VH-VL binders against ADP-ribosylation factor GTPase-activating protein AGD1 (AGD1). Designs and how they scored, part 9

Target 1, 225 residues: ADP-ribosylation factor GTPase-activating protein AGD1 (AGD1), of Arabidopsis thaliana (Mouse-ear cress) (q9fit8r1to225)
Amino acid sequence: MHFAKLDDSPMFRQQMQSMEESAELLRLRCLRFYKGCRKYTEGLGEGYDADIGFVNALESFGGGHNDPVCVAFGGPVMTKFTIALREIGTYKEVLRSQVEHMLSDRLLQFVNGDVHEVKEARKRFDKATITYDQAREKYLSLRKSTRLDVAATIEEDLHSARTTFEQARFHLVSALSNAESKKRFEFLEAVSGTMDAHLRFFKQGYELLHQMEPFINQVLAYAHQ

## First folded at step 1 (VH-VL)

Design s10 (framework fv_siltartoxatug)
Fold by ESMFold2-Fast, scan of step 1:
Structure s10 (fold): chain C 225 residues (1-225), chain A 118 residues (1-118), chain B 107 residues (1-107)
Amino acid sequence: as target 1 above (225 residues)
Amino acid sequence: QVQLQESGAGLVKPSETLSLTCGVAGGSFSGYYLSWIRQPPGKGLEWIGEIYHSGSTSYNPSLKSRVTISVDTSKSQFSLKLSSVTAADTAVYYCARGPDYEGWFDYWGQGTLVTVSS
Amino acid sequence: DIQMTQSPSILSASVGDRVTITCRASQSISSWLAWYQQKPGKAPTLVIYDASSLESGVPSRFSGTESGTEFTLTISSLQPDDFATYYCQQYNSYSYTFGQGTKLEIK
């Protein structure tokens, strides 16, 4: 929180407007990131479909034990390769699901929830400001001859309007501060989770292919004969 | 300052491909999504799809198999192709612009009527 | 697959009247809704975005409110230039979807 004064002052107003602009920019940038990531996960899904097509074509050509052509081509080794490629496709789907989960359950909910609360708090603050301004003007127009019960009502209305204004101002400041404070945590959590998902994807893929290395070398050695 | 204008054939035969182009003038092409929206006579609005200046597209799933949107940044234009048209595709076709990663449309073309008839 | 339902389909009113048009989303769309005005023979024009933000150049008599999945467009004092068809549109999720429209006509 960088608000030096909670009094209604030009400096306080400037700080509020600056943080509101920052919150709007945060919404835009987070939505851009989210929509970019949606394109990425859609691409991963299409890639998975292409991978399955490739594996099915390879299996029909040389990946089955019971097919005389597949047996002649490499039979058992080809079967291991098709199984490994299907596993890699499964890992890609897990990656897609994890990236989508990090975006929908973290970043998008943050944007929709916290930025929406800033807008709501601003609406309430604007209404409270109008009410308080009207109460102040009525109080300042109070005549010397005004009845005591009427003057008391005007003073009570002013006090009530000021309290509502101060509460609305506090809520707006709190909403803006919360949005700023959460920005780093939610964004970094979403990005870090996505990077961790990629690390797991590449690690699983590497371990699977590393296990296949003897079979890869066997095929390469036979090709050189 | 920004102006969008649709162009293309107003009559298309059933089973053929509807082709329209939208010219964009007077504003930034970068930083905006460009959409096609249609309106059958006397009916409401239907979003067809959008494209970004990079060539990335998103389509209405009900039309995805028949729709292709492309962009030509050198000419400041983007185009719609809708294949295998039927009488149900008769509509006024609008091109529209929306701010980067927002979903509202701040500028629209005047619209062009495309009639599918033999 | 978010469905947008507008009410009423046709609204008859007189100049100077306060009119309210409602739009309901089939699921939560946060504040991600726009309102458009379409005059006969013309393209739609943006009136309200983010449920309640007034587009630049739009008269202050137009306002938007939200309550859960219900959204309203209000014209506080109807002018002759306001007789048109109004559409709501959600942009929370692809595919973008529009309401069926509300025709505002002279009583």
Scores: ipSAE 0.000, ipTM 0.415, lowest interface PAE 13.1, mean pLDDT 80

Design s11 (framework fv_siltartoxatug)
Fold by ESMFold2-Fast, scan of step 1:
Structure s11 (fold): chain C 225 residues (1-225), chain A 118 residues (1-118), chain B 107 residues (1-107)
Amino acid sequence: as target 1 above (225 residues)
Amino acid sequence: QVQLQESGAGLVKPSETLSLTCGVAGGSFSGYYLSWIRQPPGKGLEWIGEISHSGSTSYNPSLKSRVTISVDTSKSQFSLKLSSVTAADTAVYYCARGYSSSWYEDYWGQGTLVTVSS
Amino acid sequence: DIQMTQSPSILSASVGDRVTITCRASQSISSWLAWYQQKPGKAPTLVIYKASSLESGVPSRFSGTESGTEFTLTISSLQPDDFATYYCQQYNSYSYTFGQGTKLEIK
């Protein structure tokens, strides 16, 4: 908004360029954040696969409830541990899905959407600028010998072109400002949402493992003796 | 089909400013980054810098103090100025276009040789 | 500043050979790597982008792989038209950096 009252001068064009540079830099940073988040969710997926592999290996160690090795090493308690670890893996997959949904539906759309809106506003502004410059040149070329009806048309065209130019300029400024504000909001919401998802993930994991604490202590006491 | 064409003086004296222009035909500036890349004779590629259609620039740190890239969307052109040139700046200079969400260079100009000599 | 190191600098091969050239990044660049082909006296042309994506119009004998910070370009059955210099480029971070190039020549 603070650029809306500037005249079409070198200073105004410099301010517009600065706003566009700021918007493009913010888009670039948001895209890098998106790429980092994609890498993170890929890592979570790989981690889930590794967790399942670990649980399957632990189950294979026992060979089943009637396997002598499993019976010797706690039987039902060992089964409780594998069930708990599978459940934690499920929590990790839920976390991955939540983060991925936020990235794909919010951040990526934000990166792509603003380019389109700003691009359209810029095209309208460029067209209005050309039209206004042309109308101004025609107006400045008027002579006393110019027909009255032609002069009246040129004067009306200039007035119309100026109004269109001013509206297009305001629209471009608004589009740039809105794009920047939306990017800041989406970035903060994405980060805060991700942290909240992690808080819930660790809380669920803690609660599950806390319930297992008596069994963990039982096995540790047995192993110590 | 997108066509990029470099133009400018092929011979520049030491200490002067190298100036090149790239014309872009058949494609849009919007949504793309426009780059300058150079290749000294018998050597590899060196990225000089890039510019968006809005004028946002990023430069190679080793060249930042000497390089300026500018864009004129009304003429479908972007330009390179490299100041205080030496014999080490002798190279084939390429302009290239990269999609803004991908940033790799999908179209290249034919290149123009610039020789720095007295 | 990310350094890109290619190996080998020169590779001699015969038509029909399977050839592989390697590019290593000094730090993580995710999948943000492109491969370019440059024939003598001509501008580079894009072959692979995003580490493994084949550019439209490029023969299927070209493929790219990634493993951490190591990237490879493979030509499964070398054709006469493939003898050129190949460059990798990271576009993860400014400054965008190229490898020093691998010249693929006739044995």
Scores: ipSAE 0.000, ipTM 0.368, lowest interface PAE 24.0, mean pLDDT 79

Design s12 (framework fv_siltartoxatug)
Fold by ESMFold2-Fast, scan of step 1:
Structure s12 (fold): chain C 225 residues (1-225), chain A 117 residues (1-117), chain B 107 residues (1-107)
Amino acid sequence: as target 1 above (225 residues)
Amino acid sequence: QVQLQESGAGLVKPSETLSLTCGVAGGSFSDYYLSWIRQPPGKGLEWIGEISHSGSTSYNPSLKSRVTISVDTSKSQFSLKLSSVTAADTAVYYCARDKYWYGMDVWGQGTLVTVSS
Amino acid sequence: DIQMTQSPSILSASVGDRVTITCRASQSISSWLAWYQQKPGKAPTLVIYKASSLESGVPSRFSGTESGTEFTLTISSLQPDDFATYYCQQYNSYSYTFGQGTKLEIK
């Protein structure tokens, strides 16, 4: 068999280019999303600092729970409010840590592009492509005067190179598909985990303040007596 | 093929709004992001912001409170407004085609805007 | 924001010389860096994109390399037409940032 020196896989090359372009676009969008997540966690940290400032200002207003001003303005129950506000602040810090761990770290991993398996598969594919191209060139250069044993060896080498090339191609496509599927599931898990962290944060905050409702009502009643 | 051309007033008074337009010829908007870049006399380049054909914008945080970029697809143009200008805003203003991951391959010739009373 | 630092600020060289301009990012930008050439009174023109890809129509004597957060633009044999100011630009993250520029001038 002799064939012209043409690209015998133009559709595969088109598919590969399209997949690489889509992967690069995804990487850039994940990077921009990662930057947004970093800004969000930074804001949560600033919020924690502001919460501490607010609580410190409230404590300073009363001069401590034994201070006459504190006693005059609702007594020691004000101390319960400052303790609760500090606790809510710590819940915010836990949320920040969870968002950073579950979402930001995973997005940064996505931005890093090719996983090790894909990088290795690409290297093998490139090597197999070169080997196959060289084998085809030798086969196309065969003359009718070429020794029969030499021609047989070149034909066998071409067959082996073709098989290796096809296997490397299949392996690369498989590795790319598996990597993208894994990224999709990990992304969904990270986002869902982050939403669960917010649910837990609001639930803990609610439970704490709900337990304080009798004290809130007591202070409000003092204002109206 | 694609050509960009800036236009607008070359002299703006302090505290007023700088307004420039970039005309696009020889192509469509659908595959472009369009950027504004400025260069004060004798200084380097500063990115101002970008806009997509759908009107989505991204701005330099240093300028975000003063800058607005808009697009008019029917006229094949996009515009820059920079409010509350000072002498520090004196610069040559460029518009450029931004192919996202392939850099800015087509630039307008630039237009000098001087902020002076 | 990502800071881009170029060196040197001014580079004096002769026609035929090999010159290298460097650009350093304050944090990882992968390969998302472009190089622009600007001649006096003209708009910048794209030379290299994605760190090492040569823009169509740009002479092959121009090349770009990357190593971590350090990027280089090399001109293998200077021609008179190459004396200009060169800028690097990262486009990995908003806001996009340029280096301060390197003025390549006749020695």
Scores: ipSAE 0.000, ipTM 0.384, lowest interface PAE 21.6, mean pLDDT 79

Design s2 (framework fv_siltartoxatug)
Fold by ESMFold2-Fast, scan of step 1:
Structure s2 (fold): chain C 225 residues (1-225), chain A 119 residues (1-119), chain B 107 residues (1-107)
Amino acid sequence: as target 1 above (225 residues)
Amino acid sequence: QVQLQESGAGLVKPSETLSLTCGVAGGSFSGYYLSWIRQPPGKGLEWIGEIYHSGSTSYNPSLKSRVTISVDTSKSQFSLKLSSVTAADTAVYYCARSDYDEYWYFDLWGQGTLVTVSS
Amino acid sequence: DIQMTQSPSILSASVGDRVTITCRASQSISSWLAWYQQKPGKAPTLVIYDASSLESGVPSRFSGTESGTEFTLTISSLQPDDFATYYCQQYNSYSYTFGQGTKLEIK
C-alpha cells in the first residue's frame, strides 16, 4: 500500500494478526472441549445402560411367585428399591440429554458452524482493500498535465474507496470482536448450564433416595439380626 | 471449486533462497489456512508453516529462522521463501489448505513441485 | 513437538485381506488425527479425519479407531487401488506432525 500515513497499515495488520491468533487458539480449545464433552456424554450413556442392567438383575429377587429368595430378601421392599433405581436412571438420561444439547450440539454449532458474519465481513474488507489500493495508485500517479475533469473523478473515486475501506475495516474488527465475545459467552453459558444440570440431577436423586431411607434402614436392621 | 498449483525454480544453489508460489483458483481464500508441506525423496511429510489471508503466520520451530510465508490476495496466491538452503532441503514441496471453521487437517493439496538443492 | 510413530513401516498383503495400520502419539491428542493416502508420484489425499470420520468420496472399507494415544486405520477388504503409503497427522498442537509412513505393498 502507497498511502501517505503508512504507520496505520502496519498497526492494523498487527492488530488483525493478534485477533486471528486469539481466534485460532480459542477455536482449538473449544474444539478440544467439544471432544471432551462427546466422551463424557458417551460415558454417561454407558453408565445408564450398566445401571439398567444392575436393576434388571436385582428385579430377579422380587418377581418369582414361588421363589423362596424373594421371601428371604424382603420382596416388597426390594420392589421399592428397583423402582427408585429405575427413576434415578431416568434422571441420568435427562442429565445426559442436557449435557449433549448444551455442550455438544449447541456449542459445536456456534464454534464450527456459523462464522458467516466474519466470512462476509472479511470478503468485503478484502475487496475494499484492493479497490482502495487501486484508487490510491491512480491518485499518486496524477500529473499537472492530467485534465481537471479526470483529476476530479480520480479524487472522488479515492474518497469513495477510502470511505468504503474504513467502513469495511470497522465492520471486520467489530465482527471478529463480536464473534469472540459470543464464543466466550456461549462457553460460559454451556459450562454453567451443565453444572446446574448436575446440581438438579443430584438434588432429585438425593430426594428420591431420602424418601427410601426408612426402607434402607429396615433392610440394614434385618442384616444385623 | 478451489484448486491449488505450485510453481517456482526447480533448482536452487546451496546457501541461496528457495522461492515457491502457490496459485489459488476459486475465490479470495477467505476462511482458509494455507500451508506449505515438504517431502524429501523417499521420506515422510514435514509441515513448514501456514498463513491466513490477513498475513498471520505460524511456522515449524525447526525452520522458523529460515522461513517466510507471504500472501498476495490480489493475485490469489501465497509464497514460500526458505533461506540458506542445503542439500537437506531437497524435497517435493506441496501447498495445502485447511478450513478455519473445521479441524486443522488438509483436505486439498496441490500436485507438488520438486526442488533440488545442488551446485 | 508431539511425535507420531507408525507401525509397521512396511506391510505386505493380498487383495481381499483385512489390514490394520497403527499410529501412536507421544502425548494426548484427543481425537485430533487424520489419515492420508499417497500413491507414487502423487500428492497425499485425505482418508480419515477426527480419528474416525470418513472423508467424503472415500470407500466405506476404510475405517479409523482410537484408544487413548493409539490410533488405527483399517481396510476391511483390500482392493488393488489401496496399495499406497499411508500417513497419520496430529493437529492437536502447533507444529503439526506426521508419522513416518506405512507402505502397503502387494504380497
Scores: ipSAE 0.000, ipTM 0.411, lowest interface PAE 12.6, mean pLDDT 79

Design s3 (framework fv_siltartoxatug)
Fold by ESMFold2-Fast, scan of step 1:
Structure s3 (fold): chain C 225 residues (1-225), chain A 118 residues (1-118), chain B 107 residues (1-107)
Amino acid sequence: as target 1 above (225 residues)
Amino acid sequence: QVQLQESGAGLVKPSETLSLTCGVAGGSFSGYYLSWIRQPPGKGLEWIGEISHSGSTSYNPSLKSRVTISVDTSKSQFSLKLSSVTAADTAVYYCARGRWLQYYFDYWGQGTLVTVSS
Amino acid sequence: DIQMTQSPSILSASVGDRVTITCRASQSISSWLAWYQQKPGKAPTLVIYKASSLESGVPSRFSGTESGTEFTLTISSLQPDDFATYYCQQYNSYSYTFGQGTKLEIK
């Protein structure tokens, strides 16, 4: 009677609500990020198409030695430029694929997956709460005239129901805590991986264009001759 | 490993056309430029011209009017034709591979001596 | 066209010596220079590219440096196999040009 125990307290309910609100805010922010990434990858795809259009147009100046216009406008050098630009386009497609992979495999799963496991833990908790409440009501209805064997059974049922309730409660807390921790790590990994993908993209593009620098300088020098 | 090998007539008469072929084994044409380079006896190296796998060519301006380079990707070969030869064209002719956008030569053929004489 | 001038034309040295040969460009070529080794009766072989990058399989005693339009090839401890003619090549501008060569011979 005098004993405070970890049952359905206002503090426990408040902590559970706070954790669920935090989880929902993170889910909404990650969904917003997912939508932003989707728009970004669509933009990269459109940019790739534009790059191919630009390269195809420039290829008209790359032609063979039989085309006087191509010869006059640096045909062989233009061919080297178009090849490099096409390769840069390929690097952009790799970047798009890497960002898209993060959206489908981690961010989208995190937005949808963990909520189901928390819902299942909540269902078990709700069922255990009802069972425990019913067992408490039966225990409180015991009278002096109740048979000792019946009273013993009701006491055992109460103890069992309480144990099940405590287990279900800790299971729900654990599910919410694990979901929160996993979401934090997966979000940070997705962001860091996206930044790494950009680093790789710019490094590859820089290396290709840096190797092309002799031909860029050659064309610029020719413009002054 | 990539191997390049030159072949063609070792003796050409003045005013005729010098014709050489380079066979490429163990490597891809894609991403590479294939060049002809010559060396007159006792002298230095002179770049003649280059060709890509797509057939785009660049020639040494001093030889441009006489030089044609062509590629046959199905046979993994490229060839040199130099017209109106004189004794000054007597040289060892090398084929060499340059990587696109780098243009130094990482692999060379063994060279073939072409003598221009009656 | 870019003119490439090598010095000296002939260099006499002994096994174990540190030798340096120089190549000067008539105008800026950035780092776009390669060095080749040619033994009598053989094709040239790549030694250094991009002024200072050592080609795979080339001994670590070979090194290249650049300073403006002046480039050097250094062999830190000359071996018998190193006696050959060395050529520099610029690839900054098409119509690639070679130096006239430096013949490294036994003293």
Scores: ipSAE 0.000, ipTM 0.390, lowest interface PAE 19.5, mean pLDDT 79

Design s4 (framework fv_siltartoxatug)
Fold by ESMFold2-Fast, scan of step 1:
Structure s4 (fold): chain C 225 residues (1-225), chain A 119 residues (1-119), chain B 107 residues (1-107)
Amino acid sequence: as target 1 above (225 residues)
Amino acid sequence: QVQLQESGAGLVKPSETLSLTCGVAGGSFSDYYLSWIRQPPGKGLEWIGEISHSGSTSYNPSLKSRVTISVDTSKSQFSLKLSSVTAADTAVYYCARGLDYWDYAMDVWGQGTLVTVSS
Amino acid sequence: DIQMTQSPSILSASVGDRVTITCRASQSISSWLAWYQQKPGKAPTLVIYKASSLESGVPSRFSGTESGTEFTLTISSLQPDDFATYYCQQYNSYSYTFGQGTKLEIK
């Protein structure tokens, strides 16, 4: 956002309002995303438990080298399948952990946090605003009969208060802009990181299953004989 | 739904203080800028001044030595005092609310009250 | 102070006409200009804010444009209810100033 003027103008006020509204909307959307991610990681955890149940059931046929059931079902090939499925389960758990990390360590802090510098800049701005308003009121109350030295002091105080106000306003705007940019960066990083985690998960899963393709074909051929 | 209504004496003697109050009904005024505007009979509009919810004021330079605007949030009112009045201060006085906290354009106006300065 | 000059002071037109009222600022006010409509004996009503934004409830035949320090209010097809005095107001800088008004009357 570019500020066209640093003077106390309606345009400056509109720019500040737009920034504050944008920041609040971003916060609410991040909170919604956080809640959605929580449901997703819960789903991944339940899926992992189901996968383990499936593999455990399948292992009842894989047994030891001399297991009659294992021998009947192709022995070594069956063992390869159960190992592959457990490895895929491990990949799913890694994915769940990575997604959960983005929710707890970055996104949640981002949603709940406010930058210390923004809070300090707001305090300084509030104080400067009060001081400037008071000095301005005294100046506007000056009468022609007011002593020259008193009038000069009031003018000096007004100039000083205005300078402090303008500096505090500029600092607040800068702090808000920096905070907003940081929030945008953290959100984009959380989203892109999550997508990257999925890409790695599916790639690893695909590569593992692709290596299994000859054995899958062997079992299918055997079943059709 | 928001309504503004001016009240105060319609006749003020020369050299005395003109005092008007604007009541706000049907909505919040805590996030708005509040203004006083006047219109002499047969003439155009003249902005007198404004006040924020925090009490910060800004006045028309031609009137600044005589004008005081104050706000009473507990009564949802803001007031205008204009000192040392003359016949030139005879006008219809309006109170108005800014469109929102950030935009000064005045979307809600009181009906106006005529103040005549005469003995 | 920023001086606002309206033109014309009086404009005569007929129902159905397209009319344009101009307002010029003595210095840059960006887009911080409002247009008000005032009928005899009544308070002003906001028509346009921020140079070109139509106020809620105002008919679509009203529009505002800006070009540098020149602002216009256009009524595309005059209706009987549109005959009134129109004022522009800058609110870019304190002190806020109004134009002198344009009286739109029946031809």
Scores: ipSAE 0.000, ipTM 0.385, lowest interface PAE 22.5, mean pLDDT 79

Design s5 (from s2 with heavy chain S98G D99E Y100W D101Y E102S Y103R W104Y L108Y, light chain S95P Y96W; framework fv_siltartoxatug)
Fold by ESMFold2-Fast, scan of step 1:
Structure s5 (fold): chain C 225 residues (1-225), chain A 119 residues (1-119), chain B 107 residues (1-107)
Amino acid sequence: as target 1 above (225 residues)
Amino acid sequence: QVQLQESGAGLVKPSETLSLTCGVAGGSFSGYYLSWIRQPPGKGLEWIGEIYHSGSTSYNPSLKSRVTISVDTSKSQFSLKLSSVTAADTAVYYCARGEWYSRYYFDYWGQGTLVTVSS
Amino acid sequence: DIQMTQSPSILSASVGDRVTITCRASQSISSWLAWYQQKPGKAPTLVIYDASSLESGVPSRFSGTESGTEFTLTISSLQPDDFATYYCQQYNSYPWTFGQGTKLEIK
């Protein structure tokens, strides 16, 4: 026989399978999140278009700066409301852009991210496993009649192969762990950045409308007369 | 070492379901995506879909309504069903594998099986 | 979908020639591109992956390069065994897509 590959530990083999399945699950969840983000950004774009339509309709109702209807409804105050509503629409477009940038630059990178180190570590591990298996078979084939110099060489080769195997195993596990941690960090940054964008959007919108509150009250008081 | 082999009926009637199986030998399903790819005579390659040993699938949107891929890990095989076939589905059908972290390039391919849709 | 366009569709060359086949993506795919060789009546075989990495067992005369959305496969000194159809494939975004193929034929 040439040789059989040794995973050495049943626990290690089971851990590798679990990690591979966990990575597949993470990939699927990220793809579902990507689809959700695409739907959300499409919705934000449609919302922006609707907002612009509403503002245009409101602006046309006034008929321009010299229209008697506009003058009757407070003139400059109505103009301020129209401008404020356009600003809010702009804030929604900024939010959409920020979510889309997260999708393009972070989330898509996360889904299709560079795992070169893991791939190379796996190849090195496979090579080390083969070498260790071969050295072990030679060692197990030693006879009591085997020359001392030959036996010593085989023992040294086994020790070297075992050391290389252990190092490759450690590096593969570390590469998998580091890749997972890196993806988690990138994902958290993308989500946190998106939440920060929402906070800024609502804060700017609130501040703008809060500044309009006296004018809103003036228009309401006028309407009640 | 790793070998993929397609099997199934080489002739399918229009409107019926095309059914193929791919056997995997010399390796396990763990850590690999298993795909179906087709090639009409004299034309290029088209990815049909993929499956992981867990049963998770992804399909080409152009074929999604007609395609089902399934896996049987106990037999080391996975299968393709393509419903409502027409002459346009006449092609050589390949199974291929992609390694986890290899990002869907295909390191091993089956020999391919010609499926003709006629009659 | 990402469209992959190969050029030329047919390339006639002689043994010993340096040949270059090009593949262009309709949008950015980073380095997520593979090249396959397909001989008549045979399955495709992997030649290059990740745009420039040589598959194990593939002769060193094969090489790949990338520049933006343009990718090339070069054979530095063409051998008789190299006459085949070559396909590029992107694996950046679903669905995975292939180029239409470049047939390399003997003059």
Scores: ipSAE 0.000, ipTM 0.396, lowest interface PAE 19.2, mean pLDDT 79

Design s6 (framework fv_siltartoxatug)
Fold by ESMFold2-Fast, scan of step 1:
Structure s6 (fold): chain C 225 residues (1-225), chain A 123 residues (1-123), chain B 107 residues (1-107)
Amino acid sequence: as target 1 above (225 residues)
Amino acid sequence: QVQLQESGAGLVKPSETLSLTCGVAGGSFSGYYLSWIRQPPGKGLEWIGEISHSGSTSYNPSLKSRVTISVDTSKSQFSLKLSSVTAADTAVYYCARVRYYDSSGYYWEFDYWGQGTLVTVSS
Amino acid sequence: DIQMTQSPSILSASVGDRVTITCRASQSISSWLAWYQQKPGKAPTLVIYKASSLESGVPSRFSGTESGTEFTLTISSLQPDDFATYYCQQYNSYSYTFGQGTKLEIK
């Protein structure tokens, strides 16, 4: 950003208004995306509960049951299948947690933190601008006949208002620049992190099932007989 | 009735590959998994890996980078190769049959063992 | 990996005694545990499978029990032929793991 080129002109205020409108649109888009992400993570959690239900049902046919039917269908292979399915359920819970952290938690911070900071900076700038404008008008209205102590007070007030205005202007420019950078980074990181979480989930699930391949093949061979 | 017999060189030099074969006689090979287990002198048992008749393998993670098990379906034999051996690999090597199933259900314990073959890793 | 811990390391007993050997799994293995007997210079032989099932041809004095992650092998009336090293093995999960062994020796 070119701070030296900024001033309190109508063009600068119009540019700030456009930037604030753009920031609000981004906030609404991110909020909608956040709500979609929350629905997705809730679905993953419900999926975990369903997985546990399925495993419990399957376990009734295997591992440690005394019923003759369960003994015939049980044994270490069925127990290994139920354990593998419970592990996959655990992987889904890890995926849910990672998606929640990468999308929901980070996007919520972006929506409520970063965009809000720009709005706060704009409000501070607007207030400082009004205060500075009022101090300038008082200063410009000073007469040669104005008392020296009164003139000194008005000059001090102008100096303070100008300092506050310059600080608010710098803060607003900084907030806008930071918001633009964070907008790009947070979005890309959240989406990419979510894709990485899915990759890890599928890889871990594949590796578990690949280790189970001998047991799967034994059950299939037995069933074929 | 089922007999398992290990065979192979009893002496292997450090850094070389240990190679053993297990022959199966008197019983069915199909429908069973075959494992290699080792026992260093005076110590306990350690599972190395297993193989099916179709060639599907599973290995002990601590040995996976060095171990290869293969099957010769025409001879109903399976073999172990362990690369880059050291003195720590000195052990009695056993082959054993993993009980696949019976009328009471599925099993995975070792029901028949070979006599074992001592492999010494020494220069 | 599931760790299998056996106790005691050495157990001294006399013929006719009732002896119990214990094996503990570091996590749940259901009933998927086997016990093996190994005599000096010989291969291990299967004694008990699925925690409490007696292998065919094994004398009825051998029995196994389970309680959570703790498993026991009991010999109700020790015979001379029973002096050996005993190993437990879990087969609930890859990698298969064995206990360190319990040497049963003459008192």
Scores: ipSAE 0.000, ipTM 0.370, lowest interface PAE 26.6, mean pLDDT 77

